# VH-VL binders against BTB/POZ domain-containing protein At4g08455, part 8

Target 1, 243 residues: BTB/POZ domain-containing protein At4g08455, of Arabidopsis thaliana (Mouse-ear cress) (q6dbn1)
Amino acid sequence: MRCISCREEYLPRNAGTCKECYVEAGETEEELKREIDDLKAKVAFLRLSSSLDHGTSSTSRSFTDVVLIASEDNAGSPPIPAHKSVLVSRSPVFKAMLENEMEESLSGTIKISDVSYDALRTFVYYLYTAEACLDEQMACDLLVMSEKYQVKHLKSYCERFLVTKLSPDNSLMTYAFAHQHNAKHVLDAALSQIVENMDKLTKREEYMELVEKDPRLIVEIYEAYLSKQVNTAAGGTSTSKTS

## First folded at step 17 (VH-VL)

Design A1 (from Z3 with heavy chain L101I)
Fold by ESMFold2, fold request of step 21:
Structure A1 (fold): chain C 243 residues (1-243), chain A 121 residues (1-121), chain B 109 residues (1-109)
Amino acid sequence: as target 1 above (243 residues)
Amino acid sequence: EVQLVESGAEVKKPGSSVKVSCKASGGTFSSYTISWVRQAPGQGLEWMGRIIPIFGTARYAQKFQGRVTITADESTSTAYMELSSLRSEDTAVYYCARSPIFYYKHGFDYWGQGTTVTVSS
Amino acid sequence: QSALTQPASVSGSLGQSVTISCTGTSSDVGGHNYVSWYQQHPGKAPNLMIYDVSKRSGVSNRFSGSKSGNTASLTISGLQAEDEADYYCSSYTDSSKWVFGGGTKLTVL
């Protein structure tokens, strides 16, 4: 009998993977687990101390040099203290803002409109920790912020989350949302949902509304649909059907 | 924090129109829909229509078709409802309410405080 | 007239359970699970209590929702004085429009 993996001969009592290949796979898994644990320890060592704050800084233990404020028009929104070095490291937009003697660099205050305190706090926390607790609405808020501030790591994280929340029912609006906010991965996933459900979705009021918004988006959908149809029709030597 | 703040109370004459605003704060305006729901004194809730800001398109309950116009301004995160040819029966509280695009069929998670519109001579 | 039928009123004593019904058709309540419930105190905006028939929107587990056929139900257990309010059901229809029930006045005796 031959092992499926290494093609070496072994006793017939083993169904297709020899004991040596089975042990080798287990050793590889164990080595990867150890490598993951080592990386986690390195991350824990390098993590910045301000990751312990949830909404306000302790000036007695941190050396923050900038504050972010969710819209001045929102009374009672506390400032979120941060480090310019962290903001600049994570965002080309903050880098340009803080290194070019803009008003924010000189005042030490960054005001961000159209964002909740909770979303801004979560955004800043992510810049320090690469972690965020998401729901669909938070993910949309952070996606928009990540695009505005060019935080690619966060944008990718939000996109992966939102893709898991796609359904045929929300695909038309999500397609338009992803188009507007340059969310390529969400866009592609929404397009796939639309193409797979064209017969149902073209009967929806929301479909007519998408036509009204931007017929070019409809052209893109139909081009993707036609590409799928051509590939299906070309299967084998003959695929004759009456339509 | 996330809020829908409506414009102040209005007193109008029959035959005129009213325009109610609904400013959304603390969120991404393009990630939800805005509906208007009215309530006459002592009566129940009545859906009037909604706008989908990411599309810029509105749809209305048949009862209000031709009299209501719902618009949105993404730059100010504000939706507007205008009801024309007012009658005394249009005296009501007008609420705006939102429904997130990922759950737009699931209900209205945030409501404005309501705008009282009184139609009398 | 509302598209969804609710009783005009229900009542119950403190600590008791009450159930409010919402009857629609196969095109709304009977055809899908997009049913929501709202509580409205006098002079206040409605507040979302239940969505998707049975999911709570940040409310006590004393509030529960269910559906059988074309009828959805809101059950309030352990009735408290603050539960006295108007309750509305709502559904998203096959015509891509919202409908509300006529409302139910809950009186806590």
Scores: ipSAE 0.733, ipTM 0.872, lowest interface PAE 1.2, mean pLDDT 85
Fold by OpenDDE, look of step 17:
Structure A1 (fold): chain C 243 residues (1-243), chain A 121 residues (1-121), chain B 109 residues (1-109)
Amino acid sequence: as target 1 above (243 residues)
Amino acid sequence: EVQLVESGAEVKKPGSSVKVSCKASGGTFSSYTISWVRQAPGQGLEWMGRIIPIFGTARYAQKFQGRVTITADESTSTAYMELSSLRSEDTAVYYCARSPIFYYKHGFDYWGQGTTVTVSS
Amino acid sequence: QSALTQPASVSGSLGQSVTISCTGTSSDVGGHNYVSWYQQHPGKAPNLMIYDVSKRSGVSNRFSGSKSGNTASLTISGLQAEDEADYYCSSYTDSSKWVFGGGTKLTVL
């Protein structure tokens, strides 16, 4: 039979589409599904609570009612204007801060500690657009901020980015970083990278430093490693029975 | 912008100790490694050691082993370098330098302004 | 750890090109691509110019880096007066430490 998609001859067991085309179509479907889910998540993030008629897409300075200021050490950085309504809708922490008529709410000024002006600007921009240009450092900074202010969508975005930047060389440090900042996706990815490269990484000085830092993390690594080994051994026995 | 601000100049007697601080601002302190590099007058750069704040562990150049201690305080985003048993040869400018943890082997992207330490009788 | 080997000084005329060499061992320069170059003007902290042998850190395209064997090279083309400075190479080592070269004084004639 000829495949309807690739027109190659394939064995008649599959109705109309060859196995390769079927698999490719499945992969495409899964990718599209992921994209749709991501878009839905973005729309949900940008949706203002029904009580707020303010457009989430504009970084316009018009009718701003709050300013964010980066750490006191940057006395020369300009304030970043924002809307309380947007902040409250995107962050439970800002909601709590601004609803309790704290000094920040009354003054219209929120001081953000331990952040650069650029990171803060990018953070605020993301709250309006769900978009950010990231490098590794910006992703780390925004991840920390997202955790602090409980912006889940941003945290997930940063984690996904950082996962793409994982390598055997940075995996140990990334693993520790992920633990410190409760970045589960990054942690899992880093752990996988470590387990795949155990022969090399256990010989590195950084591994010894991790041992010194927290032996519990080492236990987790070995648990994951053992699990992988057991699964591999189990899979190998199943293939030998079919031959 | 990320800044590393070091403590002020020090004048010390031989045999004493000096502790230099390096405060990092504008970023997540745990996302960096901090190295200390010194430069004697008219001489080149000399790497002394580094700390990984997230690990809390330091490593030192062999030349300074036993005499230098590098520490970090995450709560204040400050790294410290203590050098003991000071000699006249330790007269130098001491720099702290940063390396991001994701590419910590690439080099030092930010430097402190340097701290002059003078050892004189 | 022994310092990487650099020439003590190099000179070039305005508009010309100069190359500074940095020679190490298989445990540093020759072992991987973690070689960086720094520019230092008098009384200032060093500035990162090149990392990963050849990647520029926000500097002019006049600066380029390369490596062959145990020797890394910094080439500065179209020399300008402001290029007069000390240049240091550095390498990560297999022992998870850093090493610097002895430095090269560049004079622009």
Scores: ipSAE 0.833, ipTM 0.931, lowest interface PAE 0.6, mean pLDDT 90
Fold by OpenDDE, look of step 18:
Structure A1 (fold): chain C 243 residues (1-243), chain A 121 residues (1-121), chain B 109 residues (1-109)
Amino acid sequence: as target 1 above (243 residues)
Amino acid sequence: EVQLVESGAEVKKPGSSVKVSCKASGGTFSSYTISWVRQAPGQGLEWMGRIIPIFGTARYAQKFQGRVTITADESTSTAYMELSSLRSEDTAVYYCARSPIFYYKHGFDYWGQGTTVTVSS
Amino acid sequence: QSALTQPASVSGSLGQSVTISCTGTSSDVGGHNYVSWYQQHPGKAPNLMIYDVSKRSGVSNRFSGSKSGNTASLTISGLQAEDEADYYCSSYTDSSKWVFGGGTKLTVL
């Protein structure tokens, strides 16, 4: 029989497609599924909680406009305007800040420390659009901000990006960074990268620095390494019995 | 904008020590390495050492080993370089420079304005 | 660590091209692609121009980097008056340190 997709001859046991086309189709399906899930997540993130419709008489505090200011030392950076309603809908931390009679709510000014103007601007833009142009540094900055302000969607977005930028050369640094900022996905990916390249990385000065910094992290690395070795050894024994 | 702001000019006597600070603003301090590079008058750039704040560990050029100490305070996003047993040859502009940890081998993307240290009797 | 070797000075006329060489060893320039170039004007801090041998850091396409063996090269095409500066190469080392070249003074004629 000929494959419907590639028109190559395939064994009759396959439901109209060759093994290769079937695998490709499966991969495409998985990719589409991921894309759909990502879009759904984006739509969900961008939905403004219509808190207005619950009829109870509580004084719907009309949120006024707010400005965000990057750290005091940047006397030259302009304030970034935003809507309290948007901030409250996207971040539980902003919600807590702005729903209470805190200084930020009263003044209409939120001061953000330890962030560049560009990072803050990008952060605010993301809250409106769920889009950001990232490089490695911006991703790190936004990851930290997302953690601080509990913007889960942004944190995931940044982690996913950083995972794609992992290499043996940056894996140790990334691993430490991920631990410090509770970036689980990045941590797991970095750990995997380290384990795969143990022969090279253990000889680097940065590895020795990590040993000096936190020996517990080294134990974690070796545990993961040993686990992988055991699993590989177990998988090799099962294939030899079926021939 | 990301800025590295260094402490002011220093005049020191031979045998004394100097401590220069470098405050980083506009980013996550833990996502960078900080290097110190000096430049004597009319001379080239000389790498002195670096610190990885997330590791809290420093490494030094062999020439300065034993005389230089580089530290970092994450709470204030400030790196420090202390040079002891100062000599006239240590008269130079001292720069702090930043390298992102994800590509820390690529180079120094931001520099401080430099601190002039003059060692004179 | 021995400094990377650069010519002390190079000169070129407006609109011409110049090349600055940076020679190291197999433990630095020749060992990997972690070579960067910096421009320094008088009284100013250095500015990153090129990283990873050939990647531009927000600079004009007139600046290009290359490497062959233990020698990296910075080429500046279409020389302009503002290009007059000192240029330094740098390399990461196998000992996880940095080394700089001796610097090259570029004069635009």
Scores: ipSAE 0.839, ipTM 0.936, lowest interface PAE 0.6, mean pLDDT 90
Fold by OpenDDE, fold request of step 21:
Structure A1 (fold): chain C 243 residues (1-243), chain A 121 residues (1-121), chain B 109 residues (1-109)
Amino acid sequence: as target 1 above (243 residues)
Amino acid sequence: EVQLVESGAEVKKPGSSVKVSCKASGGTFSSYTISWVRQAPGQGLEWMGRIIPIFGTARYAQKFQGRVTITADESTSTAYMELSSLRSEDTAVYYCARSPIFYYKHGFDYWGQGTTVTVSS
Amino acid sequence: QSALTQPASVSGSLGQSVTISCTGTSSDVGGHNYVSWYQQHPGKAPNLMIYDVSKRSGVSNRFSGSKSGNTASLTISGLQAEDEADYYCSSYTDSSKWVFGGGTKLTVL
């Protein structure tokens, strides 16, 4: 039979496609599903409660009723205008802040501590657009902000980005970072990298530093490592019984 | 903008200690390492040591081992370098420098303005 | 750790190209690609110019880095007056430390 996709002759084990094309199609389908899910999530995130048809992506400074200020020790960062309605819709923390008639609600000024102007600007922009240009540092900063203000969509976005930047070299530090900031996806990915590279990483100075800092994390690493080894061993025994 | 702001100039006597601070602003302090680098007058750069704030652990150049202590306070995003048993040869500008954890082996992307430490009798 | 070896000084005319070498060992420059270059003007902090041997850190394309064996090189093409500065190479080491070169004074003639 000829494969419908590649038109190569294949043994009729699969309905109409060769094994390679079938696998490739499956991978593509999975990728598309992920993309669709991501788009759905973005739409859901951007879905303002029904009444404000703000179709126009124009961060129009028009009718802003709150400003965010990066409280860096440097008194000179410009305020970032925003809409309370947007903040409240995107962040439960902002909702709580603004509904409880706190000073921030009355003054129309929210001071954000320990953030750069650029990070804050990017954060606010994301609340309106669900888009951000990230580098590793920006992703870290926004991840921390997203955690603090409980912007789950942004946190996930940052985590996904950071996962793509993981390497054996940075995995130990990233693992600790992920723990500190409750970044589960990054944590899991970093852990996987560590486990896959245990032979190399355990010989590094950074590993010893982690041991010194938090031996509990080391225990977690070894638990994961052992789990992987057991599973691999179990999988190997199942293939030997079918031969 | 990311900034590393160091403490002011110091004049010290031989045998005393100096502690220099480096406050980081404009980023997540736990997402980078801090190194200390000094430069004697008319001389080159000399790496002294580094701290990983998220680990709270420091490593030092052999030359300074036992005489330098690097610490970090995450709550204030500040790194410290303390050098003891000061000598005239320790007269230098001391720099703090940042390395993000994702590429901490790649170099120092931001530097403090430097702190001049003068050791004189 | 012994400093990486750089020439004490190099000079070039405006518009010309100069190359600064940085020689280390197999435990630093030769062992990996974690080599960086810094420019320092008088009275200023160093600025990162090149990292990972050849990657530019937001600097002009006139600056380029390369490595062969235990020797890294910084090339500055089309020399300008503002390029007059001290240049330092640095390398991460196998012992998880940093080492700097002795520095090179570039004079633009």
Scores: ipSAE 0.871, ipTM 0.952, lowest interface PAE 0.5, mean pLDDT 90

